# Ledger of designs, part 5: VH-VL binders against Counting factor-associated protein A (cfaA)

Target 1, 212 residues: Counting factor-associated protein A (cfaA), of Dictyostelium discoideum (Social amoeba) (q54z64)
Amino acid sequence: QFISIQKYDFSGNCKNSSDSASSFEASSESAAICMQNDLLSGIVTNEGVCLIFNEVPTTFIISTKGDYIVRSIYDINDNNCQGGIIENKAIEIDECFVECADDYHGSTYLFSTETSLNYPSNTFMEISYNGECDGQWKTSFNYLQYYIVNKCNVAHEIETHTFSVGCNSTSSWVSEYAGEVCTVEPTVTTSYPIVDNCGDLDNSNFIDYCNI
Below, E stands for the ipSAE of ESMFold2; O stands for the ipSAE of OpenDDE; V2 stands for 0.75 times the mean of E and O plus 0.25 times the DockQ between their complexes.

## First folded at step 1 (VH-VL)

Design u7 (framework fv_ucenprubart)
Fold by ESMFold2-Fast, scan of step 1:
Structure u7 (fold): chain C 212 residues (1-212), chain A 123 residues (1-123), chain B 108 residues (1-108)
Amino acid sequence: as target 1 above (212 residues)
Amino acid sequence: QVQLVQSGAEVKKPGASVKVSCKASGYTFTSGYYMAWVRQAPGQGLEWMGLINPSGGSTWYAQKFQGRVTMTRDTSTSTVYMELSSLRSEDTAVYYCARVRGIAARPYYFDYWGQGTLVTVSS
Amino acid sequence: EIVLTQSPDFQSVTPKEKVTITCQASQSIGSSLLWYQQKPDQSPKLLIKYASQSFSGVPSRFSGSGSGTDFTLTINSLEAEDAATYYCHQSSSWPPLTFGGGTKVEIK
């Protein structure tokens, strides 16, 4: 089975939320809403995969136990999950919750399990493989991470730094903004080629996919 | 725990080529980190040469080195290579590899560096 | 290409004094600015990422600030082991990635 992690925009005030330092947990009285129109990004993974979450630089493994998804969190410099577990966090499956970076900024998360691979359209995707990468990633991927095109994201909880992602069949681009909200004009837009070749492997490999 | 171990010092004559290696350990080599090559001439500052994505093998080179530099990787040994051809005395420098963490297929910061490889070009 | 201009080129400072190093970008780079420390005969080490976020294990006396085109690295109380050359680096526009010219900090 697959584990799906979806990150949604949260425009509310986090002043009344519980401990944001508990990574991916906010058990406050805030009304958590996971509406598809507010989806920003997500991860689809198999169990036991060591994940490095780029927007929030943490290292963790996800597993399933009963009605819960368990995140085992590792030191930020432990990029292969070989060290000691710092924390185990249980997340209730199919329950929307808020994670706050500070009193004013946060994101809404939904963790779910799927028997078949599902991912949204209008996304730029980075896809990880285990072992052989033959271009047929849908049956051989390790995990994938996606960004909804043209949605405003907060870069690592920096108040004055936001970004949006775009792509086409040959390029991806990131537009950066100096404010907390993506303004009409980005301060910088940088373009990168789409990486779609895998080569021969013993370990995992990555490709890019523009799902527009 | 993350370590980047580079090959030893090289002495080359003008016109020769040099191939420097950088072996990564302590993390999954193909987990989305890029690898950059940066050089530093004696007493001078840092100069970016190029970037490779070890996963797909995609490369990006500084225009100054385009046509003379080639970056490759071997995923079975977690090693990145930088080959510089048509060497001149001005290419005498310490060559560093550095791991690059990205965001949305974009390089963002260089978090760990190799120990450096001195390449001396003299006749 | 984005040009990064560091000031000053050289600074000789008494221990425990505050050190300020500036980095100016030729065009806006948001917060895609990094600071590295390079001690003699050693590899560079990352100090600050995203203009103001300390990298793991970096002493609290180091801090970064700024956005857009103007950035500052501050060492609030200089220690002997801080004698080094400091470089700013931008990851906003590539290729090429570019570095500042460096600021050498020496102990008096």
Scores: ipSAE 0.015, ipTM 0.486, lowest interface PAE 6.5, mean pLDDT 78

Design u8 (framework fv_ucenprubart)
Fold by ESMFold2-Fast, scan of step 1:
Formats: structure tokens, sequence, C-alpha cells
Structure u8 (fold): chain C 212 residues (1-212), chain A 124 residues (1-124), chain B 108 residues (1-108)
């Protein structure tokens, strides 16, 4: 069983939101709609995996309990999720909700479970896995993150900064914009090779996959 | 075993150019690892000069060196080169190459293996 | 550019004592902070990645912590072989990639 976390574009108004866009806090919004055409990015993870993200000051494990997905949060210095749980946060499965950074900017999220690995086409993916880089990441990955190519996305925790991702069989690139829309000239475009070698990251390795 | 082997020490006069090499082995040279160049003047700290992607040849340079540094690679010999022109006495330093891993969604680069360093002395 | 400020510049420590080195970033860098060890006349070696994750082969007495702008490298019980200069390094915003000024650790 896999847990899917999807981030969707949000063009609504957040003036009435009581929640800020923090890494693991969310508010329910009955008017929120998670439409496939608005999908920006996502994460797919195995249940029970100790997850460490570069921009998040916590380590966490995701599991399922009835109709909820539960995030068990550990101190970021606990690389193995063997210490005490600091906090447990629950999110209802298959319910769209909005996280707001301020009165005007936010993102829509959907947490779901899947019995088989599923990821969208037209994506650039980063895949974390344990053990050998044997080419069988689809059966041995820890988690993966994907970005819909050529879509305007908002930078994590920076609502006035946007970016778009592209890739082909040999390269990926990121165009960054100093505004809320990706129609102005990018301030920088950075190109990278497709990474197919195993990296070293304590308990996982990383590779790239351009799913075009 | 990953190894980065650099060319030997150089002595240059002010105004000359120097080209330092870094030969990689123990991994696939063009598969997802970049190569960084970092220098260290005697008794000073580490200073990043730039980064090259051996696969496509794309380069990124620190503004301080823009216009006088050039990084290139030769895929047939798994070798990266760093050429610094218009040398000044303050360019006297040990020059290191270092293998760099970039993780895209995190925007993160780390230097996991380093060459032994090449001392470049600029004196009249 | 992001400026990294290390303190102290120099530390002389009794064997088996705990060593703490700090690194402050001029703006938030999340957990995109690394620590390197450099012994005299040797190349730097990666110790800690992602602020708190030990690189393979690094002794367990080394640990990193922090996020945002404030980071710490700890050597829980100093050994003679740990005499070195330690550098923090940020990879959150580049170019340029930047390093701290270094902290030299010597045995008393």
Amino acid sequence: as target 1 above (212 residues)
Amino acid sequence: QVQLVQSGAEVKKPGASVKVSCKASGYTFTSGYYMAWVRQAPGQGLEWMGLINPSGGSTWYAQKFQGRVTMTRDTSTSTVYMELSSLRSEDTAVYYCARSKYTYGRGYTYFDYWGQGTLVTVSS
Amino acid sequence: EIVLTQSPDFQSVTPKEKVTITCQASQSIGSSLLWYQQKPDQSPKLLIKYASQSFSGVPSRFSGSGSGTDFTLTINSLEAEDAATYYCHQSSSWPPLTFGGGTKVEIK
C-alpha cells in the first residue's frame, strides 16, 4: 500500500483561513476541489517509511488509521524515527483541503491511498530508494516526488516566487520567476543531467526519471 | 572505488593562464554527477569557483571568477579541466575538484569525494 | 549571496570533552547545510549532509542539528584524530555556493 500526497493549484481567496502554509498543518475546506487539470506536484510514499525532507525541520512517518492518514512527527535529529514521537497529525483520506500562506495565496492538497504504484504522465520525478541501484526502483523505492512539466508551481513557503520544471531523456531544467505567474521572463533557468546513478543519503539513494 | 586524481603543482608568472585537470574513475563520469572546483589560499578558507555538468558541458561560475575561469570536460578520458586566466599573486592557492550530487526538488548540492588538490603558485 | 558565520574561530579542547561549533546563515536555508572536516595538508571530507545526516563511514561521535538559520556541529567525545578545521557549507541558494570561515579545533 502506497500513500499519495497531491498538490493542486489554488486560485481562491484565503482571507477567512485560520491555517498558515506550514509543512504539516492543514485546514479542511468543504468548497475545495482537486481537479486533475490543476495538479502541480505530488509525493508517493510507502506506509511506515521514515521520511526526511530538506526543507522540513522534522522527520516523519506516514501510516493509515481507518479513514485517516496519520503523520507521526519526530525531531529532525532523529534520522531513523526511533526516538519519541513529538506529534501525531491526522488528515482525512480522499478529502480536498486548503493550506494558506496568507490572505491571497494557498495550495489545495489531497491525501489518498493506493494498492499499486501510480504516477501521472508528463512529469519529472525524483525517486528515493533503499539498497542497490538495480534498476528496479518501482518495487524498492522509499518515496518519489513528481512535478507536472511546464506548469507554474509555487516555491515551498515562498508564495511570491514561482517555478516551472521541464525535462527530456538527458536533461531536466528549472525556470524560476520573481513573481506570482510564470509569464514574465524567468530570472534564472538552470539545467541538470538526468541523474541515473545512486546517490548516498543516509538511509536512501536518489535517481531521476523523466516521464514524458 | 571513486577516485579523483588531479594534475601536478604549477608555478606561473602574473598575467599567465593555468589549466588544472581532474581525472575521475570508479563511477560513470556522465551519469548525474557534477564536478565542482573549490580553491583555498594558504591559511585561508574554502572558496567555491564553479560547477560543470560533464554530461552536457553546462557550467555555472561564481561571479568573482566570471570572465577569467573556464571549465571543460573530455568524456573520452573522464577528465574535467579548470582554466584560470590573467593570474595574480592572490590566485596562489590549492585548487580542488570535488564530485557533486544535486538533488532537484531539494535544490541541494553536496561534495562527497574530493581530489588531492593542485598547488598553483603565482610569483614573479 | 548567503553568508555563513561560524563560531568560534578557534577552540582548544581537553580529550574526551564535548565540542560544539555553530554556523549561522544570513537567511533561511532550510536544512541545506553540510559540514566538512579538513586536516592539515589534506582534502576536506564530508561529515554531515542535510544538517543532521551523517555521511557513510563517519564516527557516531559526530552529529549535526539545526534548521533555518542556526546550525550546530557536535563532537560528543573528542579524540586526538579529530584535530582539524571544520567548515559549514550551504547549498540552498546558488550560484554562488558558500562556505563558513572555518573553526580550528586543537587538543589541549
Scores: ipSAE 0.013, ipTM 0.464, lowest interface PAE 8.5, mean pLDDT 79

Design u9 (framework fv_ucenprubart; at its last look DockQ between E and O 0.02; V2 from the best seeds 0.00; counts 0 for: pae O 8.9 > 2, placed apart)
Fold by OpenDDE, look of step 2:
Structure u9 (fold): chain C 212 residues (1-212), chain A 123 residues (1-123), chain B 108 residues (1-108)
Amino acid sequence: as target 1 above (212 residues)
Amino acid sequence: QVQLVQSGAEVKKPGASVKVSCKASGYTFTSGYYMAWVRQAPGQGLEWMGLINPSGGSTWYAQKFQGRVTMTRDTSTSTVYMELSSLRSEDTAVYYCARHGRYYGSGKTFDYWGQGTLVTVSS
Amino acid sequence: EIVLTQSPDFQSVTPKEKVTITCQASQSIGSSLLWYQQKPDQSPKLLIKYASQSFSGVPSRFSGSGSGTDFTLTINSLEAEDAATYYCHQSSSWPPLTFGGGTKVEIK
């Protein structure tokens, strides 16, 4: 089974009162509520795979009964997820999961399980291999990250900058905008070559793919 | 480097109020961290009083101090304030501000402390 | 709230000897345990985070171990400068943020 994590545009569901902690899980709602917002990005991962989730080494495992997912957080410097677990979080499957950075900033996620690999169209995709990079990523991947192209995203935790992702067959780019909305010309656009072959970069255990 | 610099020692009468300041530097004041206040009575352990989120100004106070403590911040000067009212002799203590990480990467811990502010309450 | 119980309250130790301080949590906190050192007339300083990770600048003689409810701070070879009170702290949940009662280490 695969674990699917969808990140939706944040609508401000964080608590901002003195009787709540803004840096923790703010709410858990139905999937229907979550999907009212635009899908921004997603992750499809095998169980137990160490990946960077919200800039922190993390593993996800489906419970024995399959009724929730256990997220294990590791030290920021533990890129291999081999050290002690900082925190375990039980996340309900097919429910909206909201985490808050502060009173006004957060992230909304939908966690689900899948029996087959599924990802949306019109995405820029990064695929991490499980050590075998033979170009058949669908059968040999660790995890997959995708970004919806031409969507306005909040760049970082509480920063006011926003960004959009674009790609074609040869390159990907990130356009960074001043402000909270991508309404004007980007301040800067950073372009990257598509790494679509194994070993193109040093220690590259991943490929890029523009799914347009 | 991260530095927290607190205001000087205070001597107060019972019933008065005290306001201690904590100026932060060496990091982005409004991102990634809370500022907490922890006090220590003479010869005693550490006691958490509350914390403030410099981003937005939300606060949480320990139940013991509810109604007597007020924490505020000035983002323009990267300064946090703790005001304690209705002072009692038992409030005599060294008061510390301490940066507290909000996220997993920051460790969710008191990683840096001010030098402390002695507040003496006596008649 | 999570209660942290430290043991012992006080130790008088000869230099170069091994010091062991324990901290027990009232419930499981995973690895979310911190150790602080406070020398006389000084502010507390972070020694160990996440039960076993040394903070920047901390001498190698300091180490932390444990998970769940039982944790240990070890000073492998006590130095004179290590005379201080040590506190454990949990970062698993708040409010309230709680500390252990402290362990005072004196040089014999």
Scores: ipSAE 0.009, ipTM 0.551, lowest interface PAE 8.9, mean pLDDT 86
Fold by ESMFold2-Fast, scan of step 1:
Structure u9 (fold): chain C 212 residues (1-212), chain A 123 residues (1-123), chain B 108 residues (1-108)
Amino acid sequence: as target 1 above (212 residues)
Amino acid sequence: QVQLVQSGAEVKKPGASVKVSCKASGYTFTSGYYMAWVRQAPGQGLEWMGLINPSGGSTWYAQKFQGRVTMTRDTSTSTVYMELSSLRSEDTAVYYCARHGRYYGSGKTFDYWGQGTLVTVSS
Amino acid sequence: EIVLTQSPDFQSVTPKEKVTITCQASQSIGSSLLWYQQKPDQSPKLLIKYASQSFSGVPSRFSGSGSGTDFTLTINSLEAEDAATYYCHQSSSWPPLTFGGGTKVEIK
């Protein structure tokens, strides 16, 4: 089975505890917060994979336990999850919730499980896999992360800066903005070649995929 | 802990080739971190030579070195290689490997560096 | 290519004094600017990423600021162990990735 983590646009306030509590208690309000049109990015992973996700400040492994997904958190500099576990956080499956980076900034998340691989359209995807990438990564991938193209994201390390991701068949790019919104000219746009070299079959591989 | 260990010093004649190795440990070699090669001539600044993605083997080279440099990797030993051909006296430098951070966002950094390999080109 | 211009090339500074190093980019790089420290006969070490974010284990006397084209590295109170050459580096546009020319800081 696969574990899906979806990150949604956050318009609330992390300083007021009642805002976050309301998200956990009302399923209809929770569903409204995690609306498809607000989806920014996500991860799809197998259990036990060490995740070095660009938009979270920690390294972690995800597993399932009953009705919960357990996120085992490692030091930010532990890039292979071999050190001591700093924290285990249990997250209820299919519950929309807010996770705060500080008093003013946060993100809305939905953790779910699926037996079939599902990922959204209009995405730039980074895929970690073990095996051939010529149509095979869907059965052998370790994890993938995606960004909805042309959506405004808050940079996790600098909360006052934002970025958007775009791609085509040959390139991906990140447009960065000095403010908290992506409504003006970007201060810089960085382009990267699409990496689709699969390497040898006995190696872990990491490829880019523009899904538009 | 992340560690990059490079091969030892080399003395080469003009026109020869040199192949420097960089062995990575303390992280998953194929997890999307890239490896860069940066050189420094005696008393000079840092000069970027190129970048390799160890996972797929894709490479990007600085125009100055295009046609003379080749970067490769061996995932079974978590090692990257930088081969520079047609050596000239101007290629005398310390050659560093450095781990290049994540592909997007504010995390793109040369966060860990090898100890350096001195390559001397002299007759 | 993006050219990074550092100033000054050299500073000789008394211990406990404040050191300021500047880096100017030929075009806007947002906040994609990094600072490295290199001590004699050693590899460079990362100090600051994303213009102002300290890397793990870096003493609090080091700070970075700036955005767009103008960036500054400050050492608030110079210690003897801070004698080194400092380099700025941009990761905004590649190939090529580029470095500043370096600023050598010596203790008087």
Scores: ipSAE 0.016, ipTM 0.513, lowest interface PAE 6.3, mean pLDDT 78
Fold by ESMFold2, look of step 2:
Structure u9 (fold): chain C 212 residues (1-212), chain A 123 residues (1-123), chain B 108 residues (1-108)
Amino acid sequence: as target 1 above (212 residues)
Amino acid sequence: QVQLVQSGAEVKKPGASVKVSCKASGYTFTSGYYMAWVRQAPGQGLEWMGLINPSGGSTWYAQKFQGRVTMTRDTSTSTVYMELSSLRSEDTAVYYCARHGRYYGSGKTFDYWGQGTLVTVSS
Amino acid sequence: EIVLTQSPDFQSVTPKEKVTITCQASQSIGSSLLWYQQKPDQSPKLLIKYASQSFSGVPSRFSGSGSGTDFTLTINSLEAEDAATYYCHQSSSWPPLTFGGGTKVEIK
């Protein structure tokens, strides 16, 4: 099974929480606030793979009964998840929830499991895989991260800047906007070539892929 | 608390190679911050050489250095390396590593710099 | 490639007076311009990002302005410790990332 982590436009209310550092669990319209039209980005991963989530090294494991996902959080300097676990959090599968940054800002997530590898079309992706560095990522998949092309994202949960991602067969780009809305002309657009990235020492390879 | 610590000064002859290291601490090495290499010849300004993404090892090189420079990283030691081959006397410079902002978002700056590594190329 | 042209190359300035340094980009870079300070035998330090936002811990006497192609760094009351070389840098278009040629500021 694969773990799918989807990030949506923020739609919750963090002011009701007594602790803004804690997860927002209750929502008046929990199932309605994670609609597919609001999907911005996501991660699809195998269990136990070390990746960066919310800026810290993290692993995800499906519980033995398959009813929860356990997020294990590692020290910020433990970028291979080889040290001790600092904290474990249980995450309900298929339940839309908000993780608050402050009273008015947060991230909206849906965690799910899938028996097959699935990801949306119209995305820019970075894909981690093992083995030969030959671009055959589907046979040795670790995880992938994706952004929906031309969707407005908040740069940080608290930042007043927004961005969108675009790509074609040779390049990806990020457009940044002043303020909380992407409808004004971008202040900056930065382009990156799409490249194959071979791992040096850890047998992990990365490939950029424009899935449009 | 972010620190970038570079390897020590080197003296090389023309035609040799040099490999400079930059060890990062105080942040998640693979969190999407790039590492840049910038050099400064004596009495001159700053010249960008290239950029590496420690997550996955993607590199971008300035055209001037393409074919002579190789940037690598070791995630287990949080270290970036820059190797410059076929050294010439005009490669005498202080070489800096610098953290370059997040791949996405508003932090696209060289916010933290290493102490610099003097490489002297003399015949 | 975006070329950044700084002026002047050199200034000798009496303490407490205003210093103005300009940076001109060869094409529009919006607000994606940064200013760095480099003291002798030290690494560069970030002063200003997004053309006008002060970096953390930067004294209020430093300010930046401009957008598009024309940018300025101002030191509104020069202190002795501000003797340094100042560089502009653009983060809009790469590769390559580019810097201005530098402006050396000395105390008269």
Scores: ipSAE 0.013, ipTM 0.559, lowest interface PAE 7.8, mean pLDDT 81
ESMFold2 (binder alone), look of step 2: mean pLDDT 91; pTM 0.919

Design v1 (framework fv_navenibart)
Fold by ESMFold2-Fast, scan of step 1:
Structure v1 (fold): chain C 212 residues (1-212), chain A 120 residues (1-120), chain B 107 residues (1-107)
Amino acid sequence: as target 1 above (212 residues)
Amino acid sequence: QVQLVQSGAEVKKPGSSVKVSCKASGGTFSSYAMNWVRQAPGQGLEWIGQIIPIFGTANYNAKFQGRVTITVDKSTTTAYMELSSLRSEDTAVYFCARHRGYWYYYMDVWGQGTTVTVSS
Amino acid sequence: DIQMTQSPSSLSASVGDRVTITCKASQSISSYVAWYQQKPGKAPKFLIYAASSLQSGVPDRFSGSGSGTDFTLTISSLQPEDFATYFCQQSYSTPYTFGQGTKLEIK
């Protein structure tokens, strides 16, 4: 069983969110609400696999528990998730999850499970392997992360600037824009070579795949 | 609108235990972690532990392991923190806070605090 | 445990000033930093998550930046209601830890 986490474009619906002077609330709605917006990016992972990320060296397992998708977090030195669980985090399956930063900014997520590997076309993908990187990633990957090419994304870590991702057979690039929308002229464009050979990431290998 | 309401102030003797409650109203209780954080007079914030109600499993800061217990009563949407073997250093305001965001890991809603004074 | 160190411990400023508070983690924590405001006798108020994402209803004069080990909270034009103690918090791994706090005082 695969767990799919899809990030959709935010339509500005946070203007109608219930708020209090001291709180920030996530809304949980049917999956259909997410699907009214453009898909921007996503993650697909195998259920029950011990995962580690290079940028955020967090060892964890994603699984299901009743109506929830659960991330179980282990010590960062526990490469096999054999020790005790330090923390569990949960989110509802097949519900549209909206987080509002203000009236105009937010993140919209759909958490779901699938019996078959499913990922969209026109994407730049980063694929994590378990074991030897042999080109058979569809049967042996740990997780994959994708961006829909040429879609405008919000860059939370850059003070609510926006960005888009593009790729071809030899390169990927990120174009950054000042402000709420991707304008005609990006402020910065950064290019990276496509890594089609395995790169080490702790106990996992990664490759890049331009799926267009 | 999510609100966390805590029990009233407590004065305890050294060696006793205290049990503080945190009642959640308006919003999701079961799937989000409930955290406990304390603040000694004039000092900073110190994380004690958390529980996700649907699992009933608590995680504790090692500093408090063996003398703290965090529990929930789903029927009353109430989280509890019990601290035993109290000493004067445990004098603090104890806050409950909801752990919000699957990815972002932040405490967005806080209770008003419960003052616990340990004195002889 | 990850240690969070804030500087300065206190600072004095006037209404209209630009104020900067820094927070350093003892190891890389990516962007898993939140900022809180606390007024005397009250619970902390959530301001910023993921290092730079502003909570709904928080004035746009507040901003956060940084990644890895160095993080900054900026108030671009200080208002009377902004005099408070500010805390950073890492949520990268348990135990979650807070900075020691920065007390912002009127000059």
Scores: ipSAE 0.000, ipTM 0.482, lowest interface PAE 10.6, mean pLDDT 76

Design v10 (framework fv_navenibart)
Fold by ESMFold2-Fast, scan of step 1:
Structure v10 (fold): chain C 212 residues (1-212), chain A 124 residues (1-124), chain B 107 residues (1-107)
Amino acid sequence: as target 1 above (212 residues)
Amino acid sequence: QVQLVQSGAEVKKPGSSVKVSCKASGGTFSSYAMNWVRQAPGQGLEWIGQIIPIFGTANYNAKFQGRVTITVDKSTTTAYMELSSLRSEDTAVYFCARSTYRYGKTYYYGMDVWGQGTTVTVSS
Amino acid sequence: DIQMTQSPSSLSASVGDRVTITCKASQSISSYVAWYQQKPGKAPKFLIYAASSLQSGVPDRFSGSGSGTDFTLTISSLQPEDFATYFCQQSYSTPYTFGQGTKLEIK
C-alpha cells in the first residue's frame, strides 16, 4: 500500500489558527478544499518504509490504522527504525486540512492511501531508493517527491517570497520572485542538471525524473 | 557525485575586496544549500554564511554582516563569496561546502561535500 | 549563538587504541551534530551526521553518540591514517558553529 501526501495552494487566511508555523501538524480549523487544479507538490511513499527527512529532521514509519495514517516516530539517530517508538502521530485519511505558516499564509494538505502508484503528470520528481536504484523504480523506490511544474509556491519560511519549478530532459530549475505572486519577472533562476544515475545524498540514493 | 571546484589563491591589500568562486557539478536544486566556511592559519573552522538556491536567500553570520555577500550564477551553477574591507585578520583558507535541504526549508545534517579551499592572503 | 566545546583539545594515542572525543553544546540541539576529520592542507572530510549516522565510505571503526548537549566521537581501534584534527558542528540553528577541534597525535 502506497501513502500519498499532497500539498495544495491555500487561498484563504489563517487568522486565529492554532497551527504551529514551524511544525507539520494537522488542523481542521478551516473549511479546507483540496482541488486538483491547486495541487503544488506531493510525496508518495510505501507503507512501512523507514523514512529520514532532512527538511523535517525526524525518522519515522508511515502506516495505516483504521481511518488514520499513523506516523511512528523514532529517535533521529535511529536510521533504520529498529529502536523504540517515541511517538505516534495520526492524520485522518482523505480529510483536507490546513497548516498555517502565519496569520495569513498556509497550505492545504491531503493524506490518502492507494493500492496502485499514482502521481500527477507535468511534474519534476525526486525518487529515493533504499540501496540500489534500478530501472523499475515504480516497484522499488522508498519514496518520491514531486513538484507541479510552473505552479507558484510560497516559500514556507519566508511568506513574501515565491518560487516555481520547471524541468526538461536535461535540466531542472527554480525561478524565484520577490513578491507574493509569480506573475512578474523572476529575480533569480537557478538551474541544475538532471541526475539520472543514483545520487549520493546522506546515504540515500536519489534520482531526478522530469515527468512532462 | 557532487563536486565543488574553487578559484585560485588571491593576495590582496588591506581595504580591498576579494571574490571567491565555487563551481558545483551534479546534484539538484532541492538537494542543497551552499555554505562558506573559513579557517585562519592554525585555527578552527568559522561559518561565514549560506545561500539557499530555491530562494536565492543568503543568511550571514552577524560577525560578517555588512562585509560579505554570497550569490549564485544560475547559468554556470557557481556560488560566489565576496568579502570587502579586507583586514590582515581575514587571511585564511576559504571553503565552500554543501549541506542538504528539502522542499523550500533549510535543514542540515551537516556539510557533506567540500571544495578544495581558496587561500586568501591580506598583506601590505 | 550556540557554543560547541570539544574535549580534549589535544590527544596523544597509539595505533590500536580506543579514542573518544567529546563535544558539548551550550544549549540542547537534539541530535543535530556532525563530525569532520581534517588532515593538514586538506578540506574537512564528512564523517558522521545526526550525531550517530555514519557517512557512506567511512570506516566502521568510527562511531558517534549523544543527544541534547553531550556528544561523543569514538574510534574503536586507531589506524595510522586516523591521525588528524577532528571537529564537531551543530546544524540545529544559524549561525552554524564548530568546536575548536581536537588534534589527535602519535604517541
Scores: ipSAE 0.013, ipTM 0.463, lowest interface PAE 7.2, mean pLDDT 77

Design v11 (framework fv_navenibart)
Fold by ESMFold2-Fast, scan of step 1:
Structure v11 (fold): chain C 212 residues (1-212), chain A 123 residues (1-123), chain B 107 residues (1-107)
Amino acid sequence: as target 1 above (212 residues)
Amino acid sequence: QVQLVQSGAEVKKPGSSVKVSCKASGGTFSSYAMNWVRQAPGQGLEWIGQIIPIFGTANYNAKFQGRVTITVDKSTTTAYMELSSLRSEDTAVYFCARTYYDFWSGYRGMDVWGQGTTVTVSS
Amino acid sequence: DIQMTQSPSSLSASVGDRVTITCKASQSISSYVAWYQQKPGKAPKFLIYAASSLQSGVPDRFSGSGSGTDFTLTISSLQPEDFATYFCQQSYSTPYTFGQGTKLEIK
C-alpha cells in the first residue's frame, strides 16, 4: 500500500578506476549498504497516487511491478496522471544503491514497500494531503517527506553546500552551510512556524509535524 | 546570493558536439533545479531541458531529445549541457538558469541566470 | 506544446507612461506564468511568477495579472531603466515555452 524512499549518507567513493581508459561511472549497487545511523531523509507515499512535488515540473505515479518500484512521469498539466507517460524509471525493491553526481559524491537510496505507515522518530515532517484535512492525516495524506533532525544534508546536486533541519512544537528551522560539512558556523538559519492547521494555502495543501 | 558562471564562447563545425558548463556558487536550501535555455541571434528564448536534483532525472524538450544530455558534477558545483550533431541553426547564446519555486504554491520561474555562452556553428 | 503569443512585438513609450504587454496561451495554464526583462547583451531578469507575484527586489511599478489563457504585464510609470525586451513564459507543462518578446523602445 505504501512506498518508502529513504536517502542515506554516502561515505564511499563513486570512482570505479583511476585507469585512463576506463569509465568513471560508479559501479556500487552490490557494495551499497543502508545503515540506520546514516539515514538523512525519506518520502512515504501511497501506491498508485498521482503526485505533484513542489519543485518538480511534472506529475508522477509510483507503483510496483514485480520486484521493482516504478516511477511514471507525466506532464505537469496532467493533474490526474491520465495522459501519456513521458518517462518510466524502475528501481529494485529492498536493494540499496548509490546514485552518483560525480566521481566522489553521491547518495545511497533504499526503496521499499510497507503495508503499514512507518516513519522514524526525531524527524521534521512535511505532509501533503488531499482536499479537506479531517485531523486524520495518517489516513488522508498523499505523501509525506521527513528529515532526520540535526543531520547534515546536501543542499542541491550542483552545490557543495549543506543544510540541517531542526524543529520543536512551534517552529522549524533550516541551517545552511557553505561547504560539504556542517561543522562550520552556519551561513544562514531560517525559522518557520509549524503549520498544523488544515487550511488551504494557495493550493499547497501541506501541514508540518515535528516528531520529536 | 547564488551566482552562475558559464564557460567561454565556442566555435564548432557542423556534425560536432559542444559541452557547456555552468558553475554555481553560494549556499542554498534544496528548492531549485537547473535549466538550459538558448537564444538565437535576434530571436526569442527556447527551453532545452532541466535536471531535477531530488530525482537525478533530466527532462528534455522533444526537439532536442537524442541530441542533448544534461549532467551535474557535485564536487565542483557545475552543471553541463552537451549538444551533439550540431547544425548551423544551433548557433545561439546558451544560458543556464535555476528554477525558483514558491514554497507554498509550488509555482515556478527561473530566478538566477548565467551570463550566457555563445556557440557558433560554422565551417 | 503550449504556444505563448505576446503583443505588441514592439512598443514606443515615454518616461512616466503606463504600458501594458499581453501574453496569450494556446491552452489554459492556470496561473503558471512568469515574466522576464532582458537588456541587450545581458541574461534575462526574473520579474514575476504565478502571474501576479513580484520577485523580491523588483520595483512595485511592475504588476502582473490574468489567469487561464490571457495575461498582462503592466508598468505603471515607466522609468529610463525599463526600456528592454520583455518575455512571458509558461511553467504549466514541459517543454516550457516563452513568448516571442516585446521590445519596449524610447518614443
Scores: ipSAE 0.000, ipTM 0.434, lowest interface PAE 12.8, mean pLDDT 76

